# Ledger of designs, part 10: VHH binders against RNA-binding protein 12 (RBM12)

Target 1, 78 residues: RNA-binding protein 12 (RBM12), of Homo sapiens (Human) (q9ntz6r430to507)
Amino acid sequence: FCVYLKGLPFEAENKHVIDFFKKLDIVEDSIYIAYGPNGKATGEGFVEFRNEADYKAALCRHKQYMGNRFIQVHPITK
Below, E stands for the ipSAE of ESMFold2; O stands for the ipSAE of OpenDDE; V2 stands for 0.75 times the mean of E and O plus 0.25 times the DockQ between their complexes.

## First folded at step 6 (VHH)

Design w4 (from f4, 17 letters changed; framework vhh_7sr4_2)
Fold by ESMFold2-Fast, scan of step 6:
Parts: structure tokens; C-alpha cells; sequence
Structure w4 (fold): chain B 78 residues (1-78), chain A 123 residues (1-123)
């Protein structure tokens, strides 16, 4: 159960992703923040959930805020 | 003066191990996220591993389970333990440092980069 994140603050770290999905059973080792060839974060990321209920709850956080940016939370096919 | 000094690269055979070190100076190391990136000629630079100021880590898909990033704030050093090395791990490995500034949205860039260290995995 994975989600694709778009719109992450460029300064976001794993701790911010964990806090954004607070109270959901997140696989912390699965957190991936994407970077471009120049070493700059793209604003995209991926994260896995341990169960389907929390995966579905994560999708309901679509357009919630992380800092000053709303985050898009999308389903992903693995 | 900011310095990131990498060491530990070299030539190893497939299945071997290497430990890369990056010694940092000239900034408040404990406040910075640290990362390892790699690049091969003709390819884009790829995330290998990152560790934030709190010790949380993330890894590129190709290295999960084989590589481990860690940091020692008393020595201002970040490490990359590379196990079960494969020929496709051959690349120049770069150390990078970035301070997270939550309230100032800007382009996410690494503030400092090392000069790179060559890792070659060949039989």
C-alpha cells in the first residue's frame, strides 16, 4: 500500500512526512523523497503503509497542509 | 570555510563491501541533513541515502537492504556502509549537506557538496 506525494516543501525531511501522516501506521523505512539530477528535491515523494485501512485514511489527507504547502496524496501502482 | 571531505572509495569485487566517510567542518553539522548521491557517466545523479538531523533515514530503491547510512555528530561525520556490492553500483559518490528551513519555502538544494569519491565494482 503506497501513496505518491506531490507538492512537498523543498526543505521537507522524513520527520515531516511522519508528522503529516500522524496516527497512521507508516513504514518509516519506505519514505522516499525524490531528487533531480542537480541534487534538488523535485517536491515528490513516496511512502508505504502497513495496512489497507491506514492507506485509505492517508488518501483522505489529500490537499492537507505541510508547512505552507498543500500536499497532493495519490494512489500508486507498484 | 566549509569542507566536506570524502574517503573510503576504491576498487572491490562483486559481493564485497566498502565504507565511505564524509568529514564535515565549517557549519553546525548537527542541524544539517546529510546525504549520499551517486552518478555514472551518461546518467542522472541518483539518491543513494539520506539521514536527517533527527536520525531518520531514506534510501534509493536500488540500495535498500544493502547500504546503511549513519552519522556521528561528535565527529561531524556521515558514513555509508555498502554491502553486497554489484557492478551497477560503480559510480562517483558525493556527500551533501542541507539545512532544513521549514518556514522559508525555496528550491530544495543541498547547501554543500563534496568533490566525490570513485567506487568501482569489477571482477
Amino acid sequence: as target 1 above (78 residues)
Amino acid sequence: EVKLVESGGGLVQPGGSLRLSCAASGFTFSSYAMGWYRQTPGKQRDLVARIDSGGSTNYGDSVKGRFTISRDNTKNTVYLQMNSLKPEDTAVYYCAAYEVTWESPSEYTYDYWGQGTQVTVSS
Scores: ipSAE 0.000, ipTM 0.153, lowest interface PAE 13.0, mean pLDDT 74

## First folded at step 7 (VHH)

Design g1 (from s15 with E103P; framework vhh_8pnl_2; at its last look DockQ between E and O 0.15; V2 from the best seeds 0.00; counts 0 for: pae E 19.3 > 2, framework grips, unsure alone 62.0 < 65, placed apart)
Fold by ESMFold2, look of step 7:
Structure g1 (fold): chain B 78 residues (1-78), chain A 123 residues (1-123)
Amino acid sequence: as target 1 above (78 residues)
Amino acid sequence: QGQLVESGGGLVQPGGSLRLSCADAGFTFSSYAMAWYRQAPGKERELVARIDSGGSTNYADFVKGRFTISRDNAKSTLYLQMNSLKPEDTAMYYCAAYEVTWPSFDEYTYDYWGQGTRVTVSA
């Protein structure tokens, strides 16, 4: 039950991802924020949920805001 | 004329540990996010770890808990503690610093880079 994130703000941190999915049971050691070749964030990330109900709830947060940027939440299988 | 200078690299056996340091006495670390990068022979430079000015950290997937980034703003020093080293960790390791800007869609720029320190993990 992993989702792919797009649109993360440049300064996004694990705590911001946890807050974005507050009330959902995430696997905290699964949180990943991607950085590009120049060392700046690409706006991508991944996070795993412990159960299907929370995974489905996470998909419903597609296009919700983290700070002043909307976040895309997409399903993945790996 | 300040520049980031890495140190602490060397040759170690697999499973060994090293601590890398990055310093510049004329640089104000407390206002910047810091990062470690590496470049193995024949590969592109890749992020290892990042730490923001508030101490929050993020790691590349391949680190898997083996490395720890930290900073000491009073000493203007950035560290990378590397444990459980593997031959694939062999690379030139670079220190970098950058100004954090929100929102930063489309732009990525580091303000300061080091010249690198070599880490070799070989039997």
Scores: ipSAE 0.000, ipTM 0.075, lowest interface PAE 19.3, mean pLDDT 70
Fold by OpenDDE, look of step 7:
Order: sequence, then structure tokens, then C-alpha cells
Structure g1 (fold): chain B 78 residues (1-78), chain A 123 residues (1-123)
Amino acid sequence: as target 1 above (78 residues)
Amino acid sequence: QGQLVESGGGLVQPGGSLRLSCADAGFTFSSYAMAWYRQAPGKERELVARIDSGGSTNYADFVKGRFTISRDNAKSTLYLQMNSLKPEDTAMYYCAAYEVTWPSFDEYTYDYWGQGTRVTVSA
């Protein structure tokens, strides 16, 4: 049950992704934040949820804000 | 007022190694994401490696596994182990720090910069 994230603040860390998906059960060590060839964040990431209910709830977080950033949450096949 | 001080730079031959250190003297080190940057003569400053407050690391492509960024929160010190150095690695190396606070983000605006330590790789 994986989702693709777009629009992450460039300084976002795993703890911020966890906070964004508060009360949802995230698979440990499943959070991936993408970085480009220059070593800087792309604003993209991935996270896996332990169950389908939380996965569906995570999709409902689509277009909510992380700080002042608009976060897209999309379904993706692992 | 925070202060970052780099050390460990010097002259080495190609293929050699250096270990850079960046010591903190005035802020909550463990709450900050840290980074190493470098600036070669006539070139723009570029990111070398980054380590967030949780210890996750990222590297520029030119690093290619040669460098390792690490941190010791107990000592408030940032490190850059540099192996297999090349002449093109010659640059002034800077450490930088920024606090990652929720929900505010700085978008790579660093709170602190060091004065730099010079690395010269030459035969």
C-alpha cells in the first residue's frame, strides 16, 4: 500500500512525512525522499502503509498542506 | 549566535584521503540539518553532501561513493570523510546548518555557514 508524494518542502524530513500522515500506520523505514543529481530534494517521495484502510486514508490527504506547500498524494504500485 | 568552524583541509595527492570536521559552538546541533558545500575557483558553490536531523544522507552525483557525511550530536560535530580524491575536488569546503521546524521550511536557506577549509588535490 504505497503512495507517491509530490510537492514536499525541500527541507522535509521523515518526521514531517510522518506528521503529515498523522494517525496512520506507516511501514517502518519505508519513507523515501527523492533527491536529484545535485544532491537537492526534488519535492518527491514515497511511503508505504501497513493496511488498506490507512492507505485509503492517506490518499484522502491529497492536496493538504505541509507547511506552506501543497502536497499531492497519488496511488502507486510498489 | 551560532558559529561553525571547519577544519581538516590540506594538500593531498590524487587518490588520497582527507577528513573534514565542522564544529558547532552555539546552537542546538541535534535539531539542525547539516550540509557540506564546496566552491572551486571561478565556479559556483555547490552541494556536496547533506545529512538531516534524523541522520539520513544525500550526495551529489560527483561524489560517487567517495565521500561520507556523518555527524556526532554529542560532540556537536559534522564530518566529511573524503576518499579517492581527484584534482577536480580542489575547492574551499564549507559546512552549513539550517533548522528544520514544523511547519516552517527554509528552502535551502541556511542559518549558519562556516568560514571554510581549503582542500587541494594535486600531484
Scores: ipSAE 0.168, ipTM 0.612, lowest interface PAE 2.0, mean pLDDT 90
ESMFold2 (binder alone), look of step 7: mean pLDDT 76; pTM 0.775

Design g2 (from s15, 17 letters changed; framework vhh_7b18_3; at its last look DockQ between E and O 0.10; V2 from the best seeds 0.00; counts 0 for: pae E 15.0 > 2, framework grips, placed apart)
Fold by ESMFold2, look of step 7:
Structure g2 (fold): chain B 78 residues (1-78), chain A 123 residues (1-123)
Amino acid sequence: as target 1 above (78 residues)
Amino acid sequence: QVQLVETGGGLVQPGGSLRLSCAASGFTFSSYAMGWARQVPGKGLEWVSRIDSGGSTNYQDSVKGRFTISRDNAKSTVYLQMNSLKPEDTAVYYCAAYEVTWESFDEYTYDYWGQGTQVTVSS
């Protein structure tokens, strides 16, 4: 049960993703933040949830802010 | 102190309509994005609808065309008009408000949630 994130802040870190999905049962070691060759986040990310109920609740976070950035949460079907 | 108070829930027949209201206090309503989520019995929360501070709306595909979100900044109230209700719409509906506070990159954003109002659609 995985979601794809868009719009992550330039300097997003795992702790920001954890807080964005707090109260949901995430697989913390699954958090992935894409970085470009300059070491800065590209705005893309990935996170796994332990169960379907929390996965669906994570989709409710779609278009919520992290910092001053609007985060998109999309289902992964591949 | 932030408060979000939902009203308008109840028991309704399939095909019926309800309008939910969420009265907000304790914050500058016009600067917040507002939304509705629902907790279906035996499942987690799922997103239903959101409306930004400028009035742009977004809906989950399963409710698009049946539900309408709106806001009245003068009354600090957000509404969810639910038409053509189905048994699968049965849930506790929560109002939510989102303020982004960013004083540093380590600062975290927080949501405010209401207490919920029960909507039951059954024949």
Scores: ipSAE 0.000, ipTM 0.146, lowest interface PAE 15.0, mean pLDDT 71
Fold by OpenDDE, look of step 7:
Structure g2 (fold): chain B 78 residues (1-78), chain A 123 residues (1-123)
Amino acid sequence: as target 1 above (78 residues)
Amino acid sequence: QVQLVETGGGLVQPGGSLRLSCAASGFTFSSYAMGWARQVPGKGLEWVSRIDSGGSTNYQDSVKGRFTISRDNAKSTVYLQMNSLKPEDTAVYYCAAYEVTWESFDEYTYDYWGQGTQVTVSS
């Protein structure tokens, strides 16, 4: 039950993703934040959830804000 | 409370057709975009089709030309006509409601989900 994230702040860390998905059961060590060749975050990432209910709830976090940026949450196929 | 109730799923042979319905209640239906997503057991959810409050539609590439989404605001219902069904269309199909706050389909906010209906395509 993975989601694709877009629009992450360039300074976002795992703890910010965890806070964004508060009360949802994230698979340990499943958070991935993408970085470009210049060493800066691309604003993209991935997260896996342990169950379908939390996965659906995570999708409902779509367009909610992390700092001053709204975060896109998209379903992805494995 | 908000409810989305899917119906119309079932077992069909390849090349067959099904029509899914999603009856919505508990919110202002006409103000929301509606859509369908599907999930194969053990795999991730994937979007299938969306229709905004103005009637504009969008489809996943794999279903273009075969599936048609429509809505009846008077009945607070969204439909998915599925023709030329393939085994790879087998999945649980979920109805979803989207708040239309952004300009593109990719920017819809997921608000509500149905419980899903099983679609099985097999010879």
Scores: ipSAE 0.007, ipTM 0.216, lowest interface PAE 10.0, mean pLDDT 87
ESMFold2 (binder alone), look of step 7: mean pLDDT 80; pTM 0.803

Design g3 (from s23 with S106D; framework vhh_8pnl_2; at its last look DockQ between E and O 0.77; V2 from the best seeds 0.00; counts 0 for: pae E 15.0 > 2, unsure alone 58.9 < 65)
Fold by OpenDDE, look of step 7:
Structure g3 (fold): chain B 78 residues (1-78), chain A 123 residues (1-123)
Amino acid sequence: as target 1 above (78 residues)
Amino acid sequence: QGQLVESGGGLVQPGGSLRLSCADAGFTFSSYAMAWYRQAPGKERELVARIDSGGSTNYADFVKGRFTISRDNAKSTLYLQMNSLKPEDTAMYYCAAYEVTWPSGDEYTYDYWGQGTRVTVSA
């Protein structure tokens, strides 16, 4: 039950992703935040949820805000 | 004003190991995300590994489990354990830091860079 994230703030860390998906059961150590070769965040990431209900709830967080940026949440196969 | 100082570089044979250190000399280390970069002769500087303020790590594709980035906030020190070194790992290795602010803006910059430590992998 993985989702693809787009539009993450450059300074986003795992704790921010966890907060964004508050009350949802995230698989431990499943959060990935992408960085380019230059070390700059791409604004992309991935996270896995422990169950289907939370996965579906996570998809409903699509276009909600993290900081001052809205986050795209898309279904994806890990 | 903060400063980063790398150490631990040297000459090793292929398959060998090195442990790099990056010491902080004047900023709130625990509030910063840290990273190791490298630059080989004639190549652009590239990310090797990154560790955020909470300890979560990311690695470049070429690392393939050979390197481990870690931090000791009590000692204000960043580490890079490098195992199974290859000749293509030969480079100047730099540590970098940027303060984690929330909410973040739309700009990404590092606040501090070290002077670098040279790693040479050769038979």
Scores: ipSAE 0.131, ipTM 0.577, lowest interface PAE 2.7, mean pLDDT 90
Fold by ESMFold2, look of step 7:
Structure g3 (fold): chain B 78 residues (1-78), chain A 123 residues (1-123)
Amino acid sequence: as target 1 above (78 residues)
Amino acid sequence: QGQLVESGGGLVQPGGSLRLSCADAGFTFSSYAMAWYRQAPGKERELVARIDSGGSTNYADFVKGRFTISRDNAKSTLYLQMNSLKPEDTAMYYCAAYEVTWPSGDEYTYDYWGQGTRVTVSA
């Protein structure tokens, strides 16, 4: 039960992803924030949920804000 | 505030190991994300590894399996354990720190940088 994140602020950390999905049961060690070779975040990320109910709720947070940027939440096929 | 100071660089044979350290006695690391960058002559500075304030790590694609970033907040020290070194790892290695703030601009900026420590891998 994984989602793809887009639009993350460049300084986003795991704690900010956790807060964005507050009240949902994230697999904490699954949080991945993509960085380019030059050290700049790409704005992309990945996170896994422990159950389907929280995964579905996470998809409903599509276009909610993290700081001044809205975040896209997309399903991902493994 | 402070200036980060790297140490631990040197000459090493391919396949060898080095442990880099980064410290500043007047700097408290616990609220900062930290990173190691490297720059070989004639190339752009590139991320090696990053560790956030809560201990989560990210590594560049070329690094995973060989280098380990860690931090000791009580000693205000950042480490990079470098194993299985290759000649292409030859570069100046820089320590960097930033305090995460919200909202931010579109691009990271690090608040503090060190002057670098040189790592040379040659037979």
Scores: ipSAE 0.000, ipTM 0.199, lowest interface PAE 15.0, mean pLDDT 72
ESMFold2 (binder alone), look of step 7: mean pLDDT 75; pTM 0.758

## First folded at step 9 (VHH)

Design k1 (from s15, 17 letters changed; framework vhh_7sr4_2; at its last look DockQ between E and O 0.07; V2 from the best seeds 0.00; counts 0 for: pae E 16.4 > 2, unsure alone 64.5 < 65, placed apart)
Fold by OpenDDE, look of step 9:
Structure k1 (fold): chain B 78 residues (1-78), chain A 123 residues (1-123)
Amino acid sequence: as target 1 above (78 residues)
Amino acid sequence: EVKLVESGGGLVQPGGSLRLSCAASGFTFSSYAMGWYRQTPGKQRDLVARIDSGGSTNYGDSVKGRFTISRDNTKNTVYLQMNSLKPEDTAVYYCAAYEVTWESFDEYTYDYWGQGTQVTVSS
């Protein structure tokens, strides 16, 4: 039950992703924030949820804001 | 007053190792992401390694597998272990702090910088 994230603030950390998906059960150590070859954040990431209900709830967070940026949440397969 | 003080730089032969330290004060260290940058004269300052407040790390491709960034929040210190050093690693290395809070998200990063420490890799 994985989702793809786009539009993350370049300052975003795991704790911000966790807060964005508050009350949803995220698989431990599943949060990935993407960085480019130069070490700068790309604004993309991935998260896995433990169950289908939380996965579906996560998808409903699509276009909600993290800071001053709205976050795209897309379904993906492993 | 915010202060970042780098140490551990110097002259080393190719293939050698150095360990840089950055002692931080004047801010809530554990809430900040820390990074190491490097710069050569006439060129841009480039990010070498970054460690966020949760301990997640990322590196420039040129240093992956050779450099390791770590932090000790009890000592307010960030480290850069540099192994297998190459002449192209020669630069002034700077410690940086990035304020990362949920409430402060914006298009700007508030950075603090150290004075820099020279690393020279030469035979």
Scores: ipSAE 0.022, ipTM 0.309, lowest interface PAE 6.7, mean pLDDT 87
Fold by ESMFold2, look of step 9:
Structure k1 (fold): chain B 78 residues (1-78), chain A 123 residues (1-123)
Amino acid sequence: as target 1 above (78 residues)
Amino acid sequence: EVKLVESGGGLVQPGGSLRLSCAASGFTFSSYAMGWYRQTPGKQRDLVARIDSGGSTNYGDSVKGRFTISRDNTKNTVYLQMNSLKPEDTAVYYCAAYEVTWESFDEYTYDYWGQGTQVTVSS
């Protein structure tokens, strides 16, 4: 029950991802934020949800704001 | 040196129109996504409109159908045509730029921001 995130802010942290998906039951240890060669976030990430209902609710957050950024939420089928 | 300069704001009665301009310099304009954001006191900056380097647009829900973003890469300028203005559109409007593959983390921050232009709809 995993989604791919894009558009994350430069200094995004796990707490910001948790807040973006507040009220949903995420697997906290699964949160992953990608960083580029210079140590700055690429805007990509990954997070797992504990159940299918929350996973589908997370997909509805596609194009919602984290701060002043649109966050893309994409399904992962494997 | 990067600079974004907004212009075209002002006072207008409800139902009126304004056109905002943002002149950009100091970066490769055609490779950056551009946007307009607005802020009222005590609130976060809200997306008004965004146009990516390929010309695809995205609008905030409250302005869809009334505002139009466009860009002129030959003049390094992005525009916001604002029609059917309402009192709730009153805010400081900011021009913003970010590289397609890189984004800054911050409230109301892209890689670059303009100084803002006041739009007032009332009185």
Scores: ipSAE 0.000, ipTM 0.100, lowest interface PAE 16.4, mean pLDDT 70
ESMFold2 (binder alone), look of step 9: mean pLDDT 78; pTM 0.780

Design k2 (from s15 with F27S T28I T101D; framework vhh_8pnl_2; at its last look DockQ between E and O 0.09; V2 from the best seeds 0.00; counts 0 for: loop humanness VH .161 < .165, pae E 18.5 > 2, unsure alone 61.5 < 65, placed apart)
Fold by OpenDDE, look of step 9:
Structure k2 (fold): chain B 78 residues (1-78), chain A 123 residues (1-123)
Amino acid sequence: as target 1 above (78 residues)
Amino acid sequence: QGQLVESGGGLVQPGGSLRLSCADAGSIFSSYAMAWYRQAPGKERELVARIDSGGSTNYADFVKGRFTISRDNAKSTLYLQMNSLKPEDTAMYYCAAYEVDWESFDEYTYDYWGQGTRVTVSA
């Protein structure tokens, strides 16, 4: 039950992803925030949820805001 | 506030290079995001580059790959390597530090500022 994230703030960390998906059960060590070869954040990331209900709830967070940026949440296959 | 101290500014010819340093006298360097700003005479202060606590970087559009921001947490020092300098890069360069507050997210609010180091690019 994985989702793809787009539009993450420059300063986004795992704890911010966790907070964004508050009350949802995230698989331990499943959060990935993407960085380029030069260390620049791409604004993309991935996270896995433990159950289908939380996965579906996560998708409903689509276009909600993290800071002043709305986050795209898309379904993906692991 | 005196915690951040910039150095490395000077006079260079167009196409030249400079390496700016910002030393943090405090112990919070590794947990803070850092940035370089600049202010030219008669102009507003503008962001040059940022680097978060994890090392992720962001640059202003005018940088165009000419500058590199980096940090050495062991030395509590922030750097700005400036290559291919242009006359329009002439400005006072400032170091800034901030801790992200997601409840009141404002990327222009900094907890600490340096005194600045002057960069002059002239033929």
Scores: ipSAE 0.014, ipTM 0.259, lowest interface PAE 8.0, mean pLDDT 87
Fold by ESMFold2, look of step 9:
Structure k2 (fold): chain B 78 residues (1-78), chain A 123 residues (1-123)
Amino acid sequence: as target 1 above (78 residues)
Amino acid sequence: QGQLVESGGGLVQPGGSLRLSCADAGSIFSSYAMAWYRQAPGKERELVARIDSGGSTNYADFVKGRFTISRDNAKSTLYLQMNSLKPEDTAMYYCAAYEVDWESFDEYTYDYWGQGTRVTVSA
């Protein structure tokens, strides 16, 4: 039960992803934030959920804010 | 809107120490990344140190471990501890607060600047 994130801010960290999906049962050690060669986040990420209900709720948070940014939440294909 | 006020500047001898403070009179301090910049007479403003909202720090190469940036979000205050000061550190020191530019991901955009505090290091 995995989602793909786009639009993450440059200073995004695991705690920001956890807060964005608050009230949902995420697998915290599954959180992945993509970083470029300069050490800055690329805006992409990945999170696993422990159950289908929370996975579906996560998809409904598409275009909600993390900080001052809209975050895209997509079902994972890989 | 936030308002930044620097303090703690002064005249010191080489090898001396100063602690700069930057207080936020507004309510947005905890949500922003913060930085110290400096500008010496006849030179362009340059980054000294940066600290994000989560506490991760980055320093300019010339700092070489002499300065420490920190923040106290409960007090809405940014600090720069400056040790082993050199004459080339003489400058106006500014604090800045910025939101991450989420559309670009590669740069910061500063929304707020302080008035500056003067640091003079003389032989």
Scores: ipSAE 0.000, ipTM 0.074, lowest interface PAE 18.5, mean pLDDT 70
ESMFold2 (binder alone), look of step 9: mean pLDDT 76; pTM 0.765

Design k3 (from s15 with A97R S104N; framework vhh_8pnl_2; at its last look DockQ between E and O 0.05; V2 from the best seeds 0.00; counts 0 for: pae E 16.0 > 2, unsure alone 60.1 < 65, grease 24.8 > 24.2, placed apart)
Fold by OpenDDE, look of step 9:
Structure k3 (fold): chain B 78 residues (1-78), chain A 123 residues (1-123)
Amino acid sequence: as target 1 above (78 residues)
Amino acid sequence: QGQLVESGGGLVQPGGSLRLSCADAGFTFSSYAMAWYRQAPGKERELVARIDSGGSTNYADFVKGRFTISRDNAKSTLYLQMNSLKPEDTAMYYCARYEVTWENFDEYTYDYWGQGTRVTVSA
């Protein structure tokens, strides 16, 4: 039950993703924040949820804000 | 590039029903996740319901079982059955199509939007 994230603040850390998906059961060590070849954050990431209900709830947080940026949440198969 | 065309909006009394349609004349319909959004005047656009390529659905908290999202892959059409409508459901409703793959993980993730169909719930 993985989602793809787009629009993350470039300063975003795992704790920010955890907070964004508050009350949802995230698989431990499943959060991935993407960085480009130049070492800069791309604003993209991935996270896995432990169950389908939380996965679906996570998708409903599409376009909600993390700081001043709205976050896209998309289903993805890994 | 694909084109999404919404229809089915209109004026309805509280407690009434509407069925919205979204025709996808673009890429292979069955390969994409689809969603309905809405935007009321002065408010932010918000997700109403989503259905992925596998048919899994999820709904915003305010839906509370009143709406049903579905898709007909043979007709390349997305639907939103809206029952028990409330005045606060008044908004422009938009259809959206999403494309994202693990293999093509980059900044070029696409979401396409229709022109919207207006839903007005009023006594």
Scores: ipSAE 0.007, ipTM 0.207, lowest interface PAE 10.2, mean pLDDT 86
Fold by ESMFold2, look of step 9:
Structure k3 (fold): chain B 78 residues (1-78), chain A 123 residues (1-123)
Amino acid sequence: as target 1 above (78 residues)
Amino acid sequence: QGQLVESGGGLVQPGGSLRLSCADAGFTFSSYAMAWYRQAPGKERELVARIDSGGSTNYADFVKGRFTISRDNAKSTLYLQMNSLKPEDTAMYYCARYEVTWENFDEYTYDYWGQGTRVTVSA
């Protein structure tokens, strides 16, 4: 049960992703924030959830804010 | 599936307040994202406010802090507190319940709409 994130702040950390999905059962070791070969963050990431109910709730946070950025949450079928 | 029933609309003077309610008899109310939309005559339906299952909210720019969306999962009820109402707020107000599907990556898929409650703001 994995989601793909777009629009993450360049300074985003795992703690910010955890807070964005607060009250949901994240597989915390699954949090990944993508970086390009030059070390610049791409604004992309992914996160796994332990159950389908929390996965569906995470998709509902699509287009919510993290700081001043509008985060896109997209489904991924694993 | 449940049925959405809006209530709380009416006629109010400019600067007045109304509280809209949307009851959802659905068994899993707490698992859905909910939203309020409005539609003035001859206009397209527009988003007013959105609240996810965890309580995170998003408002349209025209709200400017005048409206507050909230939910009471124990009562299966969605609310919109509307303050400082203006004649421009005159519209049918709809609640929506929806589930995002993978076939619609770019936006939420709306599963249910209520029949609406009318808000009229006129001197």
Scores: ipSAE 0.000, ipTM 0.108, lowest interface PAE 16.0, mean pLDDT 69
ESMFold2 (binder alone), look of step 9: mean pLDDT 75; pTM 0.762

Design k4 (from s15 with E99T E107Y; framework vhh_8pnl_2; at its last look DockQ between E and O 0.03; V2 from the best seeds 0.00; counts 0 for: pae E 15.4 > 2, unsure alone 63.3 < 65, placed apart)
Fold by ESMFold2, look of step 9:
Structure k4 (fold): chain B 78 residues (1-78), chain A 123 residues (1-123)
Amino acid sequence: as target 1 above (78 residues)
Amino acid sequence: QGQLVESGGGLVQPGGSLRLSCADAGFTFSSYAMAWYRQAPGKERELVARIDSGGSTNYADFVKGRFTISRDNAKSTLYLQMNSLKPEDTAMYYCAAYTVTWESFDYYTYDYWGQGTRVTVSA
């Protein structure tokens, strides 16, 4: 049960993602913040949830803020 | 960014009403879904209401029928009619426009965003 994140602040860390999804059963080692081919942060990431209920709750946090940036939470098939 | 301009905020007494407007200067308004968000002092930002390009609306639970979102595509203007205002409604109110794609994982991004208008409900 994985979601795709977009709009992450370039200096976002795993702790910020954990806090954004607090009270949900997140797989903390699954947190991934992507870098592009040029070595620059893309603002993208991925996070896995342990169950479907928390996955659905995570989708409800779509377009909430982390800092001053809107965070997009998208479903992903794989 | 900066193509959406909010207006209509102000100071109002509890039980009063305000009408917020969000005007677009030059994009194809009718093809976008629109939303109002708010951020109260010391609180997290939250969705207030959405309206899609076809006119279907969705409201946050705290609205309880007090606010009405609407759009005038001919004027490229989004509205939020706020009635029965309470002190808890005090916040900065923001409008946003977004699209979806049906062909990629990038289903939802904000394409345009306003700078906000203040609403204060006091005394």
Scores: ipSAE 0.000, ipTM 0.100, lowest interface PAE 15.4, mean pLDDT 71
Fold by OpenDDE, look of step 9:
Structure k4 (fold): chain B 78 residues (1-78), chain A 123 residues (1-123)
Amino acid sequence: as target 1 above (78 residues)
Amino acid sequence: QGQLVESGGGLVQPGGSLRLSCADAGFTFSSYAMAWYRQAPGKERELVARIDSGGSTNYADFVKGRFTISRDNAKSTLYLQMNSLKPEDTAMYYCAAYTVTWESFDYYTYDYWGQGTRVTVSA
């Protein structure tokens, strides 16, 4: 149960993603923040949830804010 | 007010190694994400490596496994172990520190910069 994230703050860390998905069961070490060839964040990421209920709840976090940035949450196939 | 001081630069032959250090003073080191940048003559400053407050690391593609960024929070020191150095790695190397702010995310914004340490790779 994986989701694609878009619009992440460039300085976001794993802990911020965890906070964004508070109370949802995230698979350990499944958070991936994407970086470009220059080593800088692209604003994209991925995260996996342990169950379908939390996965669906995660999708409902679509366009909620992380700081001053709203985050797009999209379903993806693992 | 915080300050960063780099050290460890010098002259080395191709294939050689250097270990850069960046010591902080005046701020809570463990709360900051850290990065190494470099600037070669006539070129723009570019990111070399990044380590966040949780210890996760990321590298520019040109590093290709040759460099390792690490931190010692107890000593408030950032390191860059550079192996297999190439002439193209010749540059002034800077350390930088930043905290996450939720104001503007179009660019990386650093709270502190060091004065830099020069690395020269030449036969």
Scores: ipSAE 0.335, ipTM 0.707, lowest interface PAE 1.2, mean pLDDT 91
ESMFold2 (binder alone), look of step 9: mean pLDDT 76; pTM 0.770

